# VH-VL binders against q9gzu0, part 34

Target 1, 229 residues: q9gzu0
Amino acid sequence: MGDPNSRKKQALNRLRAQLRKKKESLADQFDFKMYIAFVFKEKKKKSALFEVSEVIPVMTNNYEENILKGVRDSSYSLESSLELLQKDVVQLHAPRYQSMRRDVIGCTQEMDFILWPRNDIEKIVCLLFSRWKESDEPFRPVQAKFEFHHGDYEKQFLHVLSRKDKTGIVVNNPNQSVFLFIDRQHLQTPKNKATIFKLCSICLYLPQEQLTHWAVGTIEDHLRPYMPE
Below, E stands for the ipSAE of ESMFold2; O stands for the ipSAE of OpenDDE; V2 stands for 0.75 times the mean of E and O plus 0.25 times the DockQ between their complexes.

## First folded at step 18 (VH-VL; framework fv_lutikizumab)

Design j6 (at its last look DockQ between E and O 0.44; V2 from the best seeds 0.00; counts 0 for: pae E 2.3 > 2)
Fold by OpenDDE, look of step 18:
Structure j6 (fold): chain C 229 residues (1-229), chain A 124 residues (1-124), chain B 107 residues (1-107)
Amino acid sequence: as target 1 above (229 residues)
Amino acid sequence: EVQLVESGGGVVQPGRSLRLSCSASGFTFSDYHMSWVRQAPGKGLEWVAYISRSGYYIYYPKSVKGRFTISRDNSKNTLFLQMDSLRPEDTGVYFCARTYWDETGSRGYYFDYWGQGTPVTVSS
Amino acid sequence: DIQMTQSPSSLSASVGDRVTITCRASQSISDYLNWYQQTPGKAPKLLIYAASSLQSGVPSRFSGSGSGTDYTFTISSLQPEDIATYYCQQSYSYPWTFGQGTKLQIT
């Protein structure tokens, strides 16, 4: 049985290969940066901030093949995705993310983030920045809000817990702008069986017309609220 | 009271270099972005350089890119502008400006405080 | 680059008059527009930020409005101390750019 890490890597590589084959979007004209902040309920606790290694744009017309491959039966967002297929929307995939610690240069460790069971997270916030390719312009924040509250994804997790057969799960926020790809793991302890949901990847949905809708501010300015003082 | 005081201006020949300084007081310097704005004689205002509070993000217009360098020393509450390869069109008054950023980003950037400026003349 | 066009370039009005200056951007700047006042021989002073927000300490006779590409600066009742050149400035995209200025005089 191959190392769980090796299996994950292979699955990710397959996904990347599939995404590359269908990459026809206006989004291809942009460079993207993405950050993920896990905001905790305790105000004194600093958010966990991650940088996405690579953002991959994909047209929504390929939603079923690109996103649901391998997790189709566990997808909570399938019905909602049908509505999105009718829209001119781009998918921005974030397959890998690394912890950002400014105080420690070079300590970017790929971390699996456990989303459940835990109750200390208030919400997940994704910050998206872009610029035209081959431009000397700075990255600009995309004028869109990407948030996923704990209550919303927990509800979906609880619903999926009743289903026996699937390791891969896709959940989405109410406005269908943030999709979380989740790995369900069963931990056997000597006394009990426990189920854990780990975040594998994130996908943001953005209407194509919003690709050029920028706000102002540097990456630093927008990350500041999530960074330790 | 917020105070910005520019210094280092003068008369130089084309191709020469000049270093401007801006001394800040009356506020926590390290908490604010800073900019340089210049004004040619009898003309309007032109943004010249931006530096973030950390110094990590720096931006220039094409007119000065590659020739001017903005920097800051937060321990000394001082902003700098190194001007190299000066040209006659660089002649003007150079203002140091505190550049405010609203916490939400909804209001964008604006220059809420300005120094009195330091004159720079580039002539043969 | 975003070009900012002010109108008029110069204006003469009487004390107590309503004065209006317009600023047009070459593209939408999403209300990231600031207005500055500069009296002769002095540094610019911020009056309005974010298109319509009055800077603290600035008299209420000054106001700003507009959206998209078109913005307006207004002095409701012109005072003698308002003799200055006024500039709009966009902070939507780099490079940040100013209008050419409007010179205001009192007759």
Scores: ipSAE 0.833, ipTM 0.940, lowest interface PAE 0.6, mean pLDDT 88
Fold by ESMFold2, look of step 18:
Structure j6 (fold): chain C 229 residues (1-229), chain A 124 residues (1-124), chain B 107 residues (1-107)
Amino acid sequence: as target 1 above (229 residues)
Amino acid sequence: EVQLVESGGGVVQPGRSLRLSCSASGFTFSDYHMSWVRQAPGKGLEWVAYISRSGYYIYYPKSVKGRFTISRDNSKNTLFLQMDSLRPEDTGVYFCARTYWDETGSRGYYFDYWGQGTPVTVSS
Amino acid sequence: DIQMTQSPSSLSASVGDRVTITCRASQSISDYLNWYQQTPGKAPKLLIYAASSLQSGVPSRFSGSGSGTDYTFTISSLQPEDIATYYCQQSYSYPWTFGQGTKLQIT
């Protein structure tokens, strides 16, 4: 008792208790910034990098419903879903983004990114930063990994293609920290008929205690590997 | 070889100003973060300023915030520290330090190369 | 602010001895801990970064270990040129802070 990590955990538990008494979540006490990189397999090709316009924290039963829908649709395992439901977790939703390319002049837009059929993307990387709300402190990276590799979501898309036609789906990565909200579209051209899967929004799942477990580095430092220029 | 050469130190009265310079060579200056670290006579090391490679992120400890201004000119490979309202406790040797960042982020920041320092004395 | 406490503040050892210096942080710093050597009249030199990684060109007799709040720096076989003051430094949180230093002398 008295270990700096133990004292930090005790402080977090006290804060959670006070917030539950006030019917608030720990997540409501933070500002967030989130960036999304679609990383290409070709080493010379720079990532498609986006800034999320608004990170929406949610502490409602709707995360449970989305998880259970994924189990019913066989998008992810029941055992993993039950583990998530037993955690004190927060959802961070990212429905809209803006390109970080300098040659693109535009507003925020609904997320609309084709994930399949294509084979040039290696993974989706989400970069999450936080700070205490109304603080002058710089944003710090949350100490968590948010990646969704192409093989993982393609496997789930192929499974969906073999089942009854469903237009909207939710898929998750193996560690259950990134959820993709997918729109299934059917395109008919004079030459062929094709199905595409488009990303409509991303949700990051994490334990509330993780919101105060920061890594080091600035937004600039963490974005540099993904910068288009 | 990486070289960092500080200049601009000297003896000044309390309340006066000094401007330190650090000339960098042997590496692409604009790719690296930079810091100033000082050492009072017979004492340990104290970090006093950080500036990112772009110049956009700048940090100071409370002991110098509002009095010291770090800046850089990437076209001239030069780092600066403007020291205003100097106090006797600012006396020491001031080192220019290259601040390394590994792109994976897992290793953090560290001062991988240092200049030889420039002495600053603030006395009546 | 994160306070860094080194032990001992000074020590004497013979050539060939194993030397150990400890550094304790006032809170967890997640292995963002560096070790520097400063020979008399000279600038500091980086030896160890990220708690345990050896900087290029640094002799293998130097090593670092530890985690959380407790870190250790070791010289496996002391050499005459190792006369210096050694500093730990955290880069986890601003302001970045150093330990008070450990002065190493050779008998």
Scores: ipSAE 0.510, ipTM 0.796, lowest interface PAE 2.3, mean pLDDT 83
ESMFold2 (binder alone), look of step 18: mean pLDDT 93; pTM 0.953

## First folded at step 19 (VH-VL; framework fv_lutikizumab)

Design t1
Fold by ESMFold2-Fast, scan of step 19:
Structure t1 (fold): chain C 229 residues (1-229), chain A 124 residues (1-124), chain B 107 residues (1-107)
Amino acid sequence: as target 1 above (229 residues)
Amino acid sequence: EVQLVESGGGVVQPGRSLRLSCSASGFTFSDYHMSWVRQAPGKGLEWVAYISRSGYYIYYPKSVKGRFTISRDNSKNTLFLQMDSLRPEDTGVYFCARTYWDETGTYGYYFDYWGQGTPVTVSS
Amino acid sequence: DIQMTQSPSSLSASVGDRVTITCRASQSISSYLNWYQQTPGKAPKLLIYAASSLQSGVPSRFSGSGSGTDYTFTISSLQPEDIATYYCQQSYSYPWTFGQGTKLQIT
């Protein structure tokens, strides 16, 4: 058994050491603008649509305030968080014959549930995006709607719809952007309430129809058959 | 002021290699993506290579893929193009170009500053 | 690949004339189109980016417009120093491609 508080402190210290190593390894590989999208279940259509209330650009003057505002009820699980930092990145390319589909972003793999303190979320964002550049752009609330295709594992992907007629400049015309799609769930446990963060996908958008890899993972080919035509 | 100066061009026989260099000054080289664009005598412009500011993302058209290698040394503010297995159709003036991206993705990519070019002639 | 077609291939005009050059893409490029000016023996110079944005330091007589597949570049009042070849370029999809150029001469 032992002291739960001392155990948590040791686990947190181990995580911090590993995140420092991750920051150093990622610094040379990142040169895209970064966004965090919090994906929420749409109440009216549980099986097919998630509506993102906010897409948070990490390269704005007030990005830290907005990230913390979006995750203020967080808790943590340190064992699972290390797997999150090793997950795949995917760019869903449009069919080579047709025009590009900038609104298609894939969920590469079902991620582990993560519980972490509010202050750790800011640090993790900074560590994942170590080479990001601070922008003079003010934060702009953006809305994106996702259609979640559900079935077996190969059918789990999200479509992001970006429209100028909605608040959405950050997701309108993304060119070489990275999105983290994070699902926030509130769970009732027998002994307590918990907030869980689940990373659904890491997606990279490029201006051409090509698959790409980021330093932390491999493209999953089984997503290709489920791209729209 | 922004300056890009190419060097390393010359006359070579088919099948040989050349390494072009582009020396950058007047801006923070490590903040910008870079490209090579060529122009055959009396013809139009052709993009031949792109490299991101970190050096991680690299793209080529099919005409040079597998034969040309773009690289950069941010500590020396220098861009390179290694050209192997040269063909007569590779003859032209080679320009290095600073490749701008506005960080929002709104305006896409564009070549905002160009070097004066270095001539490459591939002849038997 | 996206093919870029410029028209006309060459154009003669007088100082003070309004000059228009057209560029057509083989598929929609969502306004990711740039215009460059090349004086004989010199490197190209960026004039317009993203179809309609004027590059800093470029005279206001130059303008661009268009969307989808069809784009237009205009010089509102031609000056002697504008004698050059003009190229459009799409940055929408790799490989990035240029038009064949429009050679502008003064009569």
Scores: ipSAE 0.000, ipTM 0.435, lowest interface PAE 16.5, mean pLDDT 61

Design t10
Fold by ESMFold2-Fast, scan of step 19:
Structure t10 (fold): chain C 229 residues (1-229), chain A 124 residues (1-124), chain B 107 residues (1-107)
Amino acid sequence: as target 1 above (229 residues)
Amino acid sequence: EVQLVESGGGVVQPGRSLRLSCSASGFTFSDYHMSWVRQAPGKGLEWVAYISRSGYYIYYPKSVKGRFTISRDNSKNTLFLQMDSLRPEDTGVYFCARTYWDETGTWGYYFDYWGQGTPVTVSS
Amino acid sequence: DIQMTQSPSSLSASVGDRVTITCRASQSISSYLNWYQQTPGKAPKLLIYAASSLQSGVPSRFSGSGSGTDYTFTISSLQPEDIATYYCQQSYSYPWTFGQGTKLQIT
């Protein structure tokens, strides 16, 4: 054959199959809502590398429709997306926000685990933006340290992970990045309750094995209301 | 092809200032992050300053923070290190280093080209 | 700060020998480790980046391996021009830190 339209149809069907496989695997393991999204751009003809410009969060209830909307974006390449799903590692350019406070820009990648009061938004912002760079500075994957300063904090973290409305996935390694898929409702908890936003990692770097078995997602949309303008 | 040439080193008394320069050629300077790395006589390497390609991100270790200021002029392909309140322990050879990073980020940061170094001696 | 410890601090070997140098990080650095060569009186030269990637133009007798906290640098067949001090460096987090160096001499 060699029909270009037929080839693109096949590529789209393969992408749908990959996304369905990843969603089914994750949903089977956890009783929660998941966000997964990605948009890829093809590099210039002489480059073998694919540019990953952004991750668009997608509700698990309508993956196919939301992915099709992404495919209609003039900057999106379905073939590039399929190749990146098969790569050993994927890293996305960190999106930048219009404004960051000077004191939060000083935050570093290496951080202790702490439960944060809901009213301590500045510390939450520090955690998020310390891991982000402008487009001319790449996002570097972070390793979350699971060093609990108090037994009660460890208990609360485990309770969050064990609930029916689970807000996170812990990959099998104490030093690995934790993907926290936070339901919006949890961001509305009472002021006096601690928030574990410090473990909310926007880590878009995944080895091929992890990308195959675990969702690529972000908590950006859930935390956006708390980010500086 | 790629060349980095440092200048501005010398002998100064404690508490004084020096300004180091690094002239870059053979590549598009504005596309690369830059760093300064020093080496005390007979000792190992110590990173002392980083500046992103845009100049927006700047990082220092605690040993020089507040005393040293890294800057760049992309129109002149020049990197600078302003060293204030110099101490005897700042004595060493100062290297200008091009700090490479691939847009995929898979290989991390590394110093792919270095200048020859310029000596700084802080003594009475 | 991440502390980088090299072993040995110095060694002597003969031309043609296989030489290994190790570098240990005080915490996992996810293979964001570089190796540099410094000959006396000269600037350092990049040999290996990202733990195992050989820099363009560097002889294939140089190699690197490792993950997590433990990394190894190897010269498969030592040549006279390899007399130098070798440094590892982590680029995982600020401040970037170097090992103390391993001085290689030919006996």
Scores: ipSAE 0.000, ipTM 0.419, lowest interface PAE 16.8, mean pLDDT 59

Design t11
Fold by ESMFold2-Fast, scan of step 19:
Structure t11 (fold): chain C 229 residues (1-229), chain A 124 residues (1-124), chain B 107 residues (1-107)
Amino acid sequence: as target 1 above (229 residues)
Amino acid sequence: EVQLVESGGGVVQPGRSLRLSCSASGFTFSDYHMSWVRQAPGKGLEWVAYISRSGYYIYYPKSVKGRFTISRDNSKNTLFLQMDSLRPEDTGVYFCARTYWDETGVRGYYFDYWGQGTPVTVSS
Amino acid sequence: DIQMTQSPSSLSASVGDRVTITCRASQSISSYLNWYQQTPGKAPKLLIYAASSLQSGVPSRFSGSGSGTDYTFTISSLQPEDIATYYCQQSYSYPWTFGQGTKLQIT
């Protein structure tokens, strides 16, 4: 094999290719276009999130920058974030696979989900960008309505209503609704916290133990205690 | 008062390069996306490049992709357009435009302020 | 690419007249439609954004409406300073595209 630096570059390129393939696969299975970005938060810097868009490629659209800016409050430049993420990428845990429940988001295929092993990262944010398909338009942004629990620093969930049908909680139609899980403490610290709520996006804010459950179990089973009735 | 001033235009032979600059003043340059829009003599407007406020997201139409490069220097409040492999059809006035996205519940990008334009002529 | 077609290509009207210009997109653009005014020899000026929102500092005689593929721009009472070419522009998807323009003259 070549030198350690060459092997690190190869590992990163394999991860990029793997994520690109999974994004394309998900887009074909769901009745909407999906983009995935992994954002990691430093334990000692509650205002710092690391964007993975150049290390782990993210498909972008003309509204994604405002969504990402609304999620992060970073003291780092993009170049600094990429350097830190490159170190972490080569230490990623072995790939895990999960079959999503059809009754939650309509996916029954295996997904390889990369676990992040760093102990100094308390929480991982997965940014899912989606546009709903409509018969007269291939993709169109949808507006979301969010509900927060007051006086609570624990994990919170939000029900995102599809503007297309405005139905209640739906567990068997990926085109009608999704669940958004946000730590309220995170929302209190970012300066641009309001930006994400004006765009049609999904932000999943998961601790590492939830990622393990998500990789092994089903989304519905994991989130059931937090789902609104 | 928002001001955008373009420079760097001129007359060049096909296949040559030009670099346009746009100096911004009267607003916080690093808070705004920027674009270049051109207009051929006696013709309408054509969007040619977009760059986000961070400089990370960049978009081009197919007509210039691979030949033009948009960039910015937020510390100097300056926008650039590097134009390589110029063709006669690239002839026109090039405008620098501040690109706004209304976050008050109105979605979509729009060009709220424009520079005076700098002329580019590509001829043999 | 989304094609934007304006009608008419040119228009003559008298001071005080109500002037209407239309813009049609080759596919639905969900009200991501802007209108610009360009006087000869000058840079364009934003008048209307998001189909119907009036830009700050723009006179109230200018208005926009429409949805889907069909949009309208109106000047309720034409003034001499309104002599210009007017352009519609979609920002729904890349590449962003403009209409061919409508040249407005006063008789």
Scores: ipSAE 0.000, ipTM 0.420, lowest interface PAE 18.4, mean pLDDT 59

Design t12
Fold by ESMFold2-Fast, scan of step 19:
Structure t12 (fold): chain C 229 residues (1-229), chain A 124 residues (1-124), chain B 107 residues (1-107)
Amino acid sequence: as target 1 above (229 residues)
Amino acid sequence: EVQLVESGGGVVQPGRSLRLSCSASGFTFSDYHMSWVRQAPGKGLEWVAYISRSGYYIYYPKSVKGRFTISRDNSKNTLFLQMDSLRPEDTGVYFCARTYWDETGIRGYYFDYWGQGTPVTVSS
Amino acid sequence: DIQMTQSPSSLSASVGDRVTITCRASQSISSYLNWYQQTPGKAPKLLIYAASSLQSGVPSRFSGSGSGTDYTFTISSLQPEDIATYYCQQSYSYPWTFGQGTKLQIT
């Protein structure tokens, strides 16, 4: 349908117009949060086995360009899915936080990318797809909690929220909020062959009225509609 | 030609403070993350501080957290390390290092250029 | 913290020899490992990043390999200018940690 690309283009045009109108640079004030895209391929029909790739972030209007090339095979099994479903807390290794400065919508923006170890990407994908396939809906409301250790730093918790149209991941830590948004619309399953599943990084759609507020607010305020109490 | 030049080292008594500076030239300073790495006499390397290119993300090991403060001034191409409550075990040569991260992010961080180092001696 | 153990602590070799140094992490670091060379009295120099990628301008006789917890650094044909201490460093998780170093002497 191209709706996500159209929406992103509309958002970018609104942000560009607002930046021009304010006569000042918003580059240091506008916070583009955590972007990740995934590519994986289902190997067997009716099997929980997938080829999984960790995706490099590419800041473009073309979601296909966010696909990582040259990644090895990675799989998870039904047994792994069952194990994860029985846990109320799943342990992950600490993610790596990397900053990158990109020119986006006419401004220079430092963006944080969160990189998970490959085995932990498998755990997250395994959990999400086990619950997705069970539900008869692409994503049913689900809350899952992951805990990871960050060396000498405080323990952090990763909350996964799954909805019909999208999945959000929130990392709660003392010094910053980290937010990942995964666009469900890139998931597809053709009837007669193995499918490449594409999850893409996504810019949050911020209406013109919310641009200034979001620059000084927290990302958690925008996640409230997706969070159980 | 990439060049990093440290200054501000010296001899200081325990409990006192020192501020180190690192002047960068030969590259666009604001495009690179920066770190401080130290080396005690006759010992190996120890990472002591990281700062992102914007100055927004800052990390320390437990050994210096709360005592050391890393900062940068991109308009002056200068990196700083404010060292408070110095201890004898802080003695060593302090290097500033340009912290590179490849465009894909999959190869991680590495220190591609280093300054000559500035000696810090904490003794009574 | 992730502990990095280097072996050996020191070694002596002749010009033209093949030299290998090993670095072992206390947990998997997913190939986020770098190798540095430090000539006496000078700052360290990056040789290898991401376990196996050769830094530009570094001679091809230097190489790295490994995955998970076990990594190896190799000099295929030792030259006099290679006399130095070599360090591995993990960049997988904060705090970033270095190995204790391997002092290489040329006979």
Scores: ipSAE 0.000, ipTM 0.428, lowest interface PAE 17.8, mean pLDDT 62

Design t13
Fold by ESMFold2-Fast, scan of step 19:
Structure t13 (fold): chain C 229 residues (1-229), chain A 124 residues (1-124), chain B 107 residues (1-107)
Amino acid sequence: as target 1 above (229 residues)
Amino acid sequence: EVQLVESGGGVVQPGRSLRLSCSASGFTFSDYHMSWVRQAPGKGLEWVAYISRSGYYIYYPKSVKGRFTISRDNSKNTLFLQMDSLRPEDTGVYFCARTYWDETGKRGYYFDYWGQGTPVTVSS
Amino acid sequence: DIQMTQSPSSLSASVGDRVTITCRASQSISSYLNWYQQTPGKAPKLLIYAASSLQSGVPSRFSGSGSGTDYTFTISSLQPEDIATYYCQQSYSYPWTFGQGTKLQIT
């Protein structure tokens, strides 16, 4: 096999190259970028579902180092992260600015979700890349909700709170269960193949006290395209 | 070497218009936000316009809103300030300033490089 | 709008002296405060950003501190080339505003 330390360094360098390539493809689109990594694990009672066990905050101009540091510090391996990054990712470059009131600044972001479900793996690492434009109200809190819905399972939300004046993203409910939302056609691919999802993330640049009301309204409106009718 | 050079200033009568330009060199212009800051004779500094690196976000104080328009041409590394309906109180030296903001936003905005300024005098 | 008040408006000091300038905001600005130096007839130069971060290339004798509404700028050992007007500026909220300036002269 070779030297374990040399293999990790090689994997780390490959991850940096992949992340830099993704950053460069988004550089001309947004003045600010947010990267989120989730660690999923299988639920023993429902083996077809994954549970979010950890959220890795990555808000920096050196996003590669933060993502790799978070993954390294978790119980999940760099090799698994490299495997996910080697898959083709289709990125949606259509962010929307949405204001519900004159004094409110909102943004709509699309996230690329890479999933590789395997029956023999207890955990997977999902890297989410979101795009975020500068707001008129810098240093205000930002709240995003992510919905993962899979088959006949109950839908769940993962709440993420982000602040411009702090490094990282605060997870409101890190132990909240998440159900993966997968199109039927993708369920027929081999379980070791990557699946790409497009998720809507709503960011609001509002005082924290007002954020919940606005976030719920805008997120509900933008989740409709991703929810079965 | 980062360099910002302003031009387009002059003497103009109240109610008329002027267009200022700022030529940027020594850095990737399209990676930086830009601002205009002015200074009346013997007075302090006053921020008058901001434009993001993409040109998408634009901000003005109430004193110039509706009269001044900031714009940029990233292909030509040039920043502009169109000043309409000029008043005597708009008299001053106008500085072009590179406006920095990190990707985390933790350190806020700041003007890390400035041009030498171009004088604007509004008088009858 | 957030009002920025500097104290003193002017001061004189000798080479080697410790000089302190204070800046007060009319409301909390969460350390989003910058300090600039302007010599007569020249453009301003950034010295300190985010209340306490020293700009690259700026001598270590310059420093800043503070939080909330009260901020301080210090020159630990005044040099002849430090003769200038110093301005604080808040970047917390639009419109961005500057203090009135502190004119420093050396005896």
Scores: ipSAE 0.000, ipTM 0.422, lowest interface PAE 17.9, mean pLDDT 60

